# Ledger of designs, part 22: VH-VL binders against Arf guanine nucleotide exchange factor SYT1 (SYT1)

Target 1, 216 residues: Arf guanine nucleotide exchange factor SYT1 (SYT1), of Saccharomyces cerevisiae (q06836r405to620)
Amino acid sequence: SRRSSSIVNALSSFVNLRSSSLSSSRQQHLQQQQQLQQKLDVSLEDLPPVPAPEFSDSCKDFLIKLAPYGKFIGIILTEKDDEFKKNCLNYLLTNCFEFKNDPLDIALRKLLMFLELPKETQQIDRLIMAFSFAYYKAQKSYSKKKGIECPWSNADQVYFIAFSLLMLHTDYFNPNNKSKMTKHDFVDLVHNDKYSGGNEIPMAVLTYFYENVTAK
Short names: E, the ipSAE of ESMFold2; O, the ipSAE of OpenDDE; V2, 0.75 times the mean of E and O plus 0.25 times the DockQ between their complexes.

## First folded at step 10 (VH-VL; framework fv_siltartoxatug)

Design c50 (from c40 with heavy chain R107Y; at its last look DockQ between E and O 0.37; V2 from the best seeds 0.00; counts 0 for: pae E 3.7 > 2)
Fold by OpenDDE, look of step 10:
Structure c50 (fold): chain C 216 residues (1-216), chain A 122 residues (1-122), chain B 107 residues (1-107)
Amino acid sequence: as target 1 above (216 residues)
Amino acid sequence: QVQLQESGAGLVKPSETLSLTCGVAGGSFSGYYWSWIRQPPGKGLEWIGEIYHSGSTSYNPSLKSRVTISVDTSKSQFSLKLSSVTAADTAVYYCARGHYDYWSGYYPFDSWGQGTLVTVSS
Amino acid sequence: DIQMTQSPSILSASVGDRVTITCRASQSISSWLAWYQQKPGKAPTLVIYKASTLESGVPSRFSGTESGTEFTLTISSLQPDDFATYYCQQYNSWPLTFGQGTKLEIK
């Protein structure tokens, strides 16, 4: 959706604006991506060709076929804007992950422990979008069952915060980035986004997320 | 039950630095937000600033240039320094506690100290 | 800064009366509003948080409502112990801000 692209662009622009005052930051980001790739012993390219789904395949069937790819399953399912793959990703996130009792930062961490983050922005967007929907659904269901209010207003809010946390993490732990996003920068950026529901989250709560994400 | 207690000099001269400490007893220091709030005599409440147990601070912009809040986790204490004080800084100063729980949300000032009067006078 | 406008400044009432105090935020604060009671010479005590949730130990005669940026504290039947100054406080955004207070006094 146009809204999701705008937020991603805003966050990326913010990170880039801070980096663009130093001309060398684009090269460093590429080098860091390359260095992160070098530490991975096995790449998706080293594995057999990814099987194409058959017409008769259910999401479960296809995921079974993808099982040998392990952490790369997220990348595979988000490579293209494909409805079947999207459904399979949703199936995976709904049935293979347990998010019902996890704070968002913890749930996101769990996701990234099992699935490698795609390199392309569009893929990341697809992954985090799918995650956000699955997470929100799980949280809503759990809250209802417990007779408590859901901490989140909607899946879009979850998406926005999840994406923001991911960006924060990337920024903070990037050794090439000398100017790290401060708590106040992060809080202000997120809280001032009224369209994504950032303004509905108290700044103190955003502080909590900032501290948790930046904690070593 | 958590208990908060303010301590420090009750009299400060103009242009000097007000210094207060809040001691926390009967509860965990970790995981909470610790705030300073003041109330001039016969007036309302003003939030000065807060510190998270990690040391992360947020200040009221109106006082930011003069305020420093610090934490000593080993002693379960946090402190307030307000520099360049004037008569306008005469107030009862309170320390208070807030906290966040994922399911219950952010909880505002559920615990307060008794307050300590600080008078700015020559 | 988010301004909290509280009304009335002074409210005179009798024991048994139903009273309402209003607080208006200058911008949206969602439901992140608290009400405090303060007696003379004492620290404020939390009465309501999240606009409508009663703090533990607070009598059920206290209630909070929200409508947009308008918030109300209602005491259904005033008791002698309820005469105090009440403050609303938003905790959505820094700086945290309080209303100017409402002194509830005996008529």
Scores: ipSAE 0.902, ipTM 0.963, lowest interface PAE 0.5, mean pLDDT 91
Fold by ESMFold2, look of step 10:
Structure c50 (fold): chain C 216 residues (1-216), chain A 122 residues (1-122), chain B 107 residues (1-107)
Amino acid sequence: as target 1 above (216 residues)
Amino acid sequence: QVQLQESGAGLVKPSETLSLTCGVAGGSFSGYYWSWIRQPPGKGLEWIGEIYHSGSTSYNPSLKSRVTISVDTSKSQFSLKLSSVTAADTAVYYCARGHYDYWSGYYPFDSWGQGTLVTVSS
Amino acid sequence: DIQMTQSPSILSASVGDRVTITCRASQSISSWLAWYQQKPGKAPTLVIYKASTLESGVPSRFSGTESGTEFTLTISSLQPDDFATYYCQQYNSWPLTFGQGTKLEIK
């Protein structure tokens, strides 16, 4: 189900400025493409107009068409509330990323190494939601295969924590943010949320995530 | 097996600072939560606070104004300072270790020191 | 603070008895509850963590259960080595808090 707007607003309130203010061959190809686009200072506007999907396109077919867009694929697939693009995003995240052994903070870093984070809140929401479902599925499958307990109750919990970590990172590393979120602020915010299961994660464990996200 | 050993003065005068060190042998600090817990004679256990291997601390609010926990990774030690002590601070003081691993889970105090009695008396 | 209320304070029992000690949290702590055993003059030792998981090396006669905010430690057939004081402890929220203890005595 959709996230409570109150939770999204509460997490975003610690971010004063959003402004100023891959292991597989496919993951490696996307990384290489992104690296080239950075070297050339390319924006999405410099690239040819994004092709529309054809009726017969599979998700793979369309993603192949999007390969030249590199780091912007995430932005393109989340531009609108579009079921086909949502399926393509899910296909990408499920088949081209390796998350099964990764704690959430590492997996989120992998995602953002290869995909440009959208600037529009609704696009961020769609990206992180898609990531969270793919991640939860990988973690649950891996846990079952290993005969161990999955660390996560459900995808919505993953989504809430992933979004919280993203907001924490954006807030903490924004050079214009004078009032950075403290460990206690982050832990209290996450641990007091019963709707998405943040309260099921011990405060000490949230310290682990805070320290890993704010390290650098 | 990790081993923890408390050390420090067993007698402290009222209003002065209680200072203890916990030496850690056979393990590392990474991924662990290092706590101080006390037990007045014949009474129950009270958590004083913890320190994460990064130096990040969390203290019992009842003691927060008087407590400092610190870590010295190079010596494999962590320490407790409790200021302005009174007779009510007389207790056996334990150091203890908690454990977190993403896949293995979160464990409470799985290793304890033997404890050291600290008496607050004039 | 999350208060942990333990019952009974003292429990008299004989070798071979089935013994139950209860602990109630003042609010939800999920499954983040531990049980410790403490013998006179010694540090506590972990018996059960995450409400129902036995610590390595703990005899199978020990078990833990939970129902909402109530938690139970059971010893199915009491042995001489089991006479001790038992503490529950929540580790979900700061401050970490212990029950007041249950002294298990020989009758």
Scores: ipSAE 0.672, ipTM 0.876, lowest interface PAE 1.4, mean pLDDT 86
ESMFold2 (binder alone), look of step 10: mean pLDDT 91; pTM 0.936
ESMFold2, look of step 11: ipSAE 0.375; ipTM 0.695
ESMFold2 (binder alone), look of step 11: mean pLDDT 91; pTM 0.937
OpenDDE, look of step 11: ipSAE 0.888; ipTM 0.956

Design c51 (from c40 with heavy chain S58N; at its last look DockQ between E and O 0.71; V2 from the best seeds 0.00; counts 0 for: pae E 3.3 > 2)
Fold by ESMFold2, look of step 10:
Structure c51 (fold): chain C 216 residues (1-216), chain A 122 residues (1-122), chain B 107 residues (1-107)
Amino acid sequence: as target 1 above (216 residues)
Amino acid sequence: QVQLQESGAGLVKPSETLSLTCGVAGGSFSGYYWSWIRQPPGKGLEWIGEIYHSGSTNYNPSLKSRVTISVDTSKSQFSLKLSSVTAADTAVYYCARGHYDYWSGYRPFDSWGQGTLVTVSS
Amino acid sequence: DIQMTQSPSILSASVGDRVTITCRASQSISSWLAWYQQKPGKAPTLVIYKASTLESGVPSRFSGTESGTEFTLTISSLQPDDFATYYCQQYNSWPLTFGQGTKLEIK
C-alpha cells in the first residue's frame, strides 16, 4: 500500500469527491500549467468585477457578458453551487464545444485548452461533472444518429474516467513527482472500480488513454 | 488486407531460447495490438502477450519471467523470445492483430498468421 | 485471471441441426467476448465479437447472445463447412483468456 503512486491516492480521493467534501489536492495545481495562455500572467483578480446575472438573462445572455473573461469562464460558473450558473455552464459546453467525434482524452484536452482549471476541488468537480454530462449526451446522440451503440454506459462513468485522465496528466507531468504512476497502476486503479463502471472498459482501451495522455 | 507471417527455427533445444518473428504486410502498425498466441498439439489456445507500436507490452503472468516481445516498425515486424524452454513449450505459435476502432470498439484478433510449429526436443 | 469455461467439450450433430455452444466467465466481462472457429491445421478465424456482432463475411446462420456471465454461440442450420472447433475468448481484462474449446463433430 505504501508504494502506491501519488495519483493512485488522488484517484481514490476523486472517487470520494462525488460523495464527500475533500480538501484540494496539490496535484491539481499542475493541471493549471496546461491552460490556454500559460505565458499570460493575468489572473481573474486583475479583471473587472464579474457582472451579476440580471433577472431577465438567459444563459446565452449571461455568457455573452462573460465573454471578456475568456479562460476564466469555467472558474466563474463553478464558484458556487448556483443553479443558474450550472445551467449556463451546461449551455456553454453543449453549444460552444464540439465533442461528438472525439475520444474522451481529446475532448478533455479541448476543454482545458479553452478553460482554465479551477484550483478548488469542489469547483473542479462541478466543471468535470458538467463536461462529462455534455460529452455523454453528445456521444449518445451521435451514436444514435450513426446507428451504432454508444461506447459509454452513463455520464457517471464518463466523469470517473475524465477525472482519472486529469489526475494522471497532472501526476505524470509534475516536475516534482519522481515516482510517476505506471501504466499498470493506472489501468488497475480504473478497471477495479465497479461503482462508477470503470471495470466495464477493457484494459486495452485504458492503455490507449494512458499512452495518449502521457505522450504529450 | 493485412497479412501476417511467422518465421523462425522450428526446433529448439531444452533450456535455450525460442525466437520468432512476425512479418506484417498490407497494413499500418498504428492503432493495433500485436499478439503472440500458442497452441500445444491437440490442445487449446493460450495468449502469450501483446505489444503496442510504442513498445508498451503486456504479458501472460504464467510466462512473464521468460517472455520478451519487441517491435521494429521500420521493418514492419514484431518478435517473440521465450527463454529456458522445455518440452511443455512445444506448440504451434501464431501472431495476431487486435484492432481498436473508437466507434465499433475493441476487436480482438481479427487477423492471424498461418502458425508455425516449434518443437522443443533434445 | 478470468476463467472461461465452455460446454460441451464435444458436440455431435448432423447437417441441418441447430446447435448451441455455451461459454461462462468466472466474473463479469461486460460484452467483451469473442468467438473463433478453427479447422484442423488452420489458424482460428473470428466469428463474433462484442458478444453478438458478426464479423464481416460470416454467414448469418451464426449468432451470439449473452446473459450475465453466460454467452452462447448458435448455428441455426449446420452446414458441412461448420464442423470445426470453436473457442470463446474474453478481451476485457489481462491476461486475455480462451475457453478450452468445443469440438463440433459430424454425428
Scores: ipSAE 0.400, ipTM 0.751, lowest interface PAE 3.3, mean pLDDT 83
Fold by OpenDDE, look of step 10:
Structure c51 (fold): chain C 216 residues (1-216), chain A 122 residues (1-122), chain B 107 residues (1-107)
Amino acid sequence: as target 1 above (216 residues)
Amino acid sequence: QVQLQESGAGLVKPSETLSLTCGVAGGSFSGYYWSWIRQPPGKGLEWIGEIYHSGSTNYNPSLKSRVTISVDTSKSQFSLKLSSVTAADTAVYYCARGHYDYWSGYRPFDSWGQGTLVTVSS
Amino acid sequence: DIQMTQSPSILSASVGDRVTITCRASQSISSWLAWYQQKPGKAPTLVIYKASTLESGVPSRFSGTESGTEFTLTISSLQPDDFATYYCQQYNSWPLTFGQGTKLEIK
């Protein structure tokens, strides 16, 4: 699949390669994961068992049941490849988030402010995919309403860039990573990914996103 | 309407540094990228480099080792320095503005200075 | 670097003629192509951007098309004011690159 050959693998490899070249980084990553776990933040496991959806539950009903889980809702809805949960996630992103007037980096930031990012790659993929569709739809609708061209060609493009930005963010703000991805590294990596259509996005636009994501 | 105007010495000796400034009137630096482009007499256009509001720069690899572009937002101007000039650097130098906005999109050079001839001669 | 190749280098035409200038990119640039008009002793002016979008104030007789890595600038009916040198420019990748130019002259 296009995703399998996408920048996701490239970025992951890039980050891993950089981390592996620093002999101490694996131990530090494990220690940081352990230290992040030691921060007194309530984990999902500390909460009551997640309710199962009832047959009669609408997405709205189920989301109401999940409301007490707050930031973990994203994790819950992406834990399994479940069609109902996927629909509920889409419902959440469409009705509870406002992306119509936000650049992608801002929208992604909003998403992550309210939803904790899953730890598993597959869950992240599900979350970002759902986000990308919701975001694209919102952007398209807004652009149409305003009589302007939509900045995005399709949801896949949004997904590609969103995921790239997420990886960039993770790399850049990882305290254990001493060698941060540079602007040129990021731009070149994304732009040269022809499989994902990275070459269709101007380097200048990629630079814009890089600067926004890495801005403190 | 934004106005761009190049200024600097029109004559530079070989091995010296070419220095130009582009004054920007009637506009902001934010939302735009600012470029230097040159045109040797009777020849085509060559992109030298660009600078963004953030100060981020990109240079033509062919000139990268000799080029420095800077911005002074307080004075509404950006500058070009080209070191170790030769006769090959004789050209009309233009400053230009490109546009980037999330909604309006990424646009090329919609505004240009009048250009200034810089001659490299002993 | 992405090379932009224009053809022809010189184009002689008469007022009222339909003319087409072609620009080919050495690799994909999507639609990130601009056309400029330059008159002698003047700076270039933007005519078309994003391969086919007319810059504000540009007459409708100008149009741009794209097919793969090939781009065309068409003037449907030449006016006296249209005789100039035209340049294509890609702004997809650094370094930004221009075509060598096409001089449109009076026949």
Scores: ipSAE 0.852, ipTM 0.935, lowest interface PAE 0.6, mean pLDDT 90
ESMFold2 (binder alone), look of step 10: mean pLDDT 91; pTM 0.943

## First folded at step 11 (VH-VL; framework fv_siltartoxatug)

Design c52 (from c49 with heavy chain R107Y; at its last look DockQ between E and O 0.69; V2 from the best seeds 0.77)
Fold by ESMFold2, look of step 11:
Structure c52 (fold): chain C 216 residues (1-216), chain A 122 residues (1-122), chain B 107 residues (1-107)
Amino acid sequence: as target 1 above (216 residues)
Amino acid sequence: QVQLQESGAGLVKPSETLSLTCGVAGGSISSYYWSWIRQPPGKGLEWIGEIYTSGSTSYNPSLKSRVTISVDTSKSQFSLKLSSVTAADTAVYYCARGHYDYWSGYYPFDSWGQGTLVTVSS
Amino acid sequence: DIQMTQSPSILSASVGDRVTITCRASQSISSWLAWYQQKPGKAPTLVIYKASTLESGVPSRFSGTESGTEFTLTISSLQPDDFATYYCQQYNSWPLTFGQGTKLEIK
């Protein structure tokens, strides 16, 4: 089954963050707790209070402490406009996700497979901003290494498109929304933007993304 | 290598529907933008519209009320219907292929049919 | 609609000449511009895409440049096979639009 393997691989990739001296029993318990949280659809409010960072914590140290919180790590790291947590989010997205081969819609899907989308607009903004910068850096680095042109002009363009795709998905699959955003609406919204570089992406290319996001 | 070939009636009466088919041979029809382009005798080129493999269409606004483009991937064909034609629709009609791939980029019309003249006359 | 304006409409030249054809877009199209060559009785063929990228199999004497909304096709040493009509075409926005053409003739 492709579903069971994908979920197990998604959770297993988080384990690669751990290079700590945690005991085998603690590591097994933490993995079991994380799996149970995913299967039982546990809310963040039901978990123990989130630990505060210690003065000596690196981003890696703090992320290890957050491992039991699983899909809620994105919500935790974006709760406030906090520079240390912003750095931890950037570390997570840069070191624990692989975006270099992915079209933007696939990369965004991978992000949201692992991290629950926050409900507050300011938290969503911080998450997608951090994602877009990590994604752009990965794409730019990969393009340079391969001697090919990066598909994106800058991280702000990626951010604008990523947010547009997220809004499209949310709008299109909302069961209460009877008037779905059309292809032409989406393309016009994105392509008419001159500030963030949406106008630099051909309308045909935006159609490709629309079709991919609205499928399924 | 991919080959495109237009077929259909070369003479159409005013007010009737112009109907053309483009056969695609030697390549996949998937992941491409399939366009119709026309050229009135002695004049320049005009894009009529395109269809992506999914069936998603985009038409020249000047023609949108009269044009239908469709694709049949099982037959490796796509088609043009232009209704309510007048003498102004007399042209050589081309089918052409565009392509998008995330890493390789967006290519314009890199393959064209040979074209077929359609005359609109009584 | 984005209008594409070519200059000149007719260009007379001799074999060996360096020739330049200009195309201006009525608004920004980024680098999404193509150049096509069309010989009498034949379909257009792609010469340059993405403003400056030479299509495979096209001789290196062809080149393209861009500056803002102005695009240029250059043939560095004109050959007999190059006498044809040339069209620019933007593929950034719907409707996709072509320039009116430049006929390159033997002088």
Scores: ipSAE 0.698, ipTM 0.886, lowest interface PAE 1.2, mean pLDDT 86
Fold by OpenDDE, look of step 11:
Structure c52 (fold): chain C 216 residues (1-216), chain A 122 residues (1-122), chain B 107 residues (1-107)
Amino acid sequence: as target 1 above (216 residues)
Amino acid sequence: QVQLQESGAGLVKPSETLSLTCGVAGGSISSYYWSWIRQPPGKGLEWIGEIYTSGSTSYNPSLKSRVTISVDTSKSQFSLKLSSVTAADTAVYYCARGHYDYWSGYYPFDSWGQGTLVTVSS
Amino acid sequence: DIQMTQSPSILSASVGDRVTITCRASQSISSWLAWYQQKPGKAPTLVIYKASTLESGVPSRFSGTESGTEFTLTISSLQPDDFATYYCQQYNSWPLTFGQGTKLEIK
């Protein structure tokens, strides 16, 4: 949605402004990817061409075909704005990930442990959006089952916070960024967003997330 | 059950620095928010500031320039320093605990010290 | 800063009465409101958090409600032990702020 894109842009801009180079965000993303890739010296380019889905393929079938691509599955499914691939990503996140009992920062960490983060902002947006919906549904279902209140108001709120945490992480661990986002900067940025439900999260809780994400 | 206890000088001269310590017993100091709150005689409550276990602080803007809160996890205590005190800083000072649990949410001040009176006088 | 306007400042009531204290926030604080009870010479004690959740050990005669930026603390049947000063407090935003307090006294 136009709204989600604006938030993403705002956060990206904020991070970029502090890094004094638009190129640094790309580098940061590359560095994060490199940190994740340092575990597996295989690039997507080193793998066979990605198969196209067949008309007869279910999401399950297609995901089976993508299984050899492992951590790159997220990149593959978000490369284009494709409804089938979107559905497959949702299927993957719903059926292959367990988020029901995880705090958001932990769930996000799990996601990124298994799926490499895309390089393109639009792809990241697609991935985090899908994640947020799957996570929210899982959390809501779990909360209902346990007879407790869901910690989140809606999937959009989850998306906003998840994306913010991702940007914070990228900024904080980018060695090229001399000026890091402070706690107060982060809290103010998130809490002042009334449209995405950031204002509904106590600043103390945002502090919690900041500290957890920036912890070495 | 966690117990909080304030300690420090009850009398401070104008322009000097008020210094208080809150000892935490019966529980971990980790993963909590620790606050200082004061109450002038016969008046309401004023939040001074807080510190998270990691050392992250947040202060009331009205006092920010004069306030320093610190934590010593090894001693299970956190402290308040208020510089350049005046008669207006005369109050009962409380330390209090808040905490966050993902499923239960954020809890405000569920535990308080007994409070300590600090009088600013020549 | 978020201002918390509490009313009334003084409330006189009798044992057995139903009493209500109101707190209004100057802006949205969602549900992040707490109520405290303070007796003379003692520290405040948490009564309600998240606008309507009773703290453990608090009698069920205490209840909290919220409507927009307006919050209420209700004691359904006042007991002798309930006479004290009550404070609302928002914990949505820094600085944390309290209401002015309501002194509940015996009529």
Scores: ipSAE 0.886, ipTM 0.955, lowest interface PAE 0.5, mean pLDDT 90
ESMFold2 (binder alone), look of step 11: mean pLDDT 91; pTM 0.936

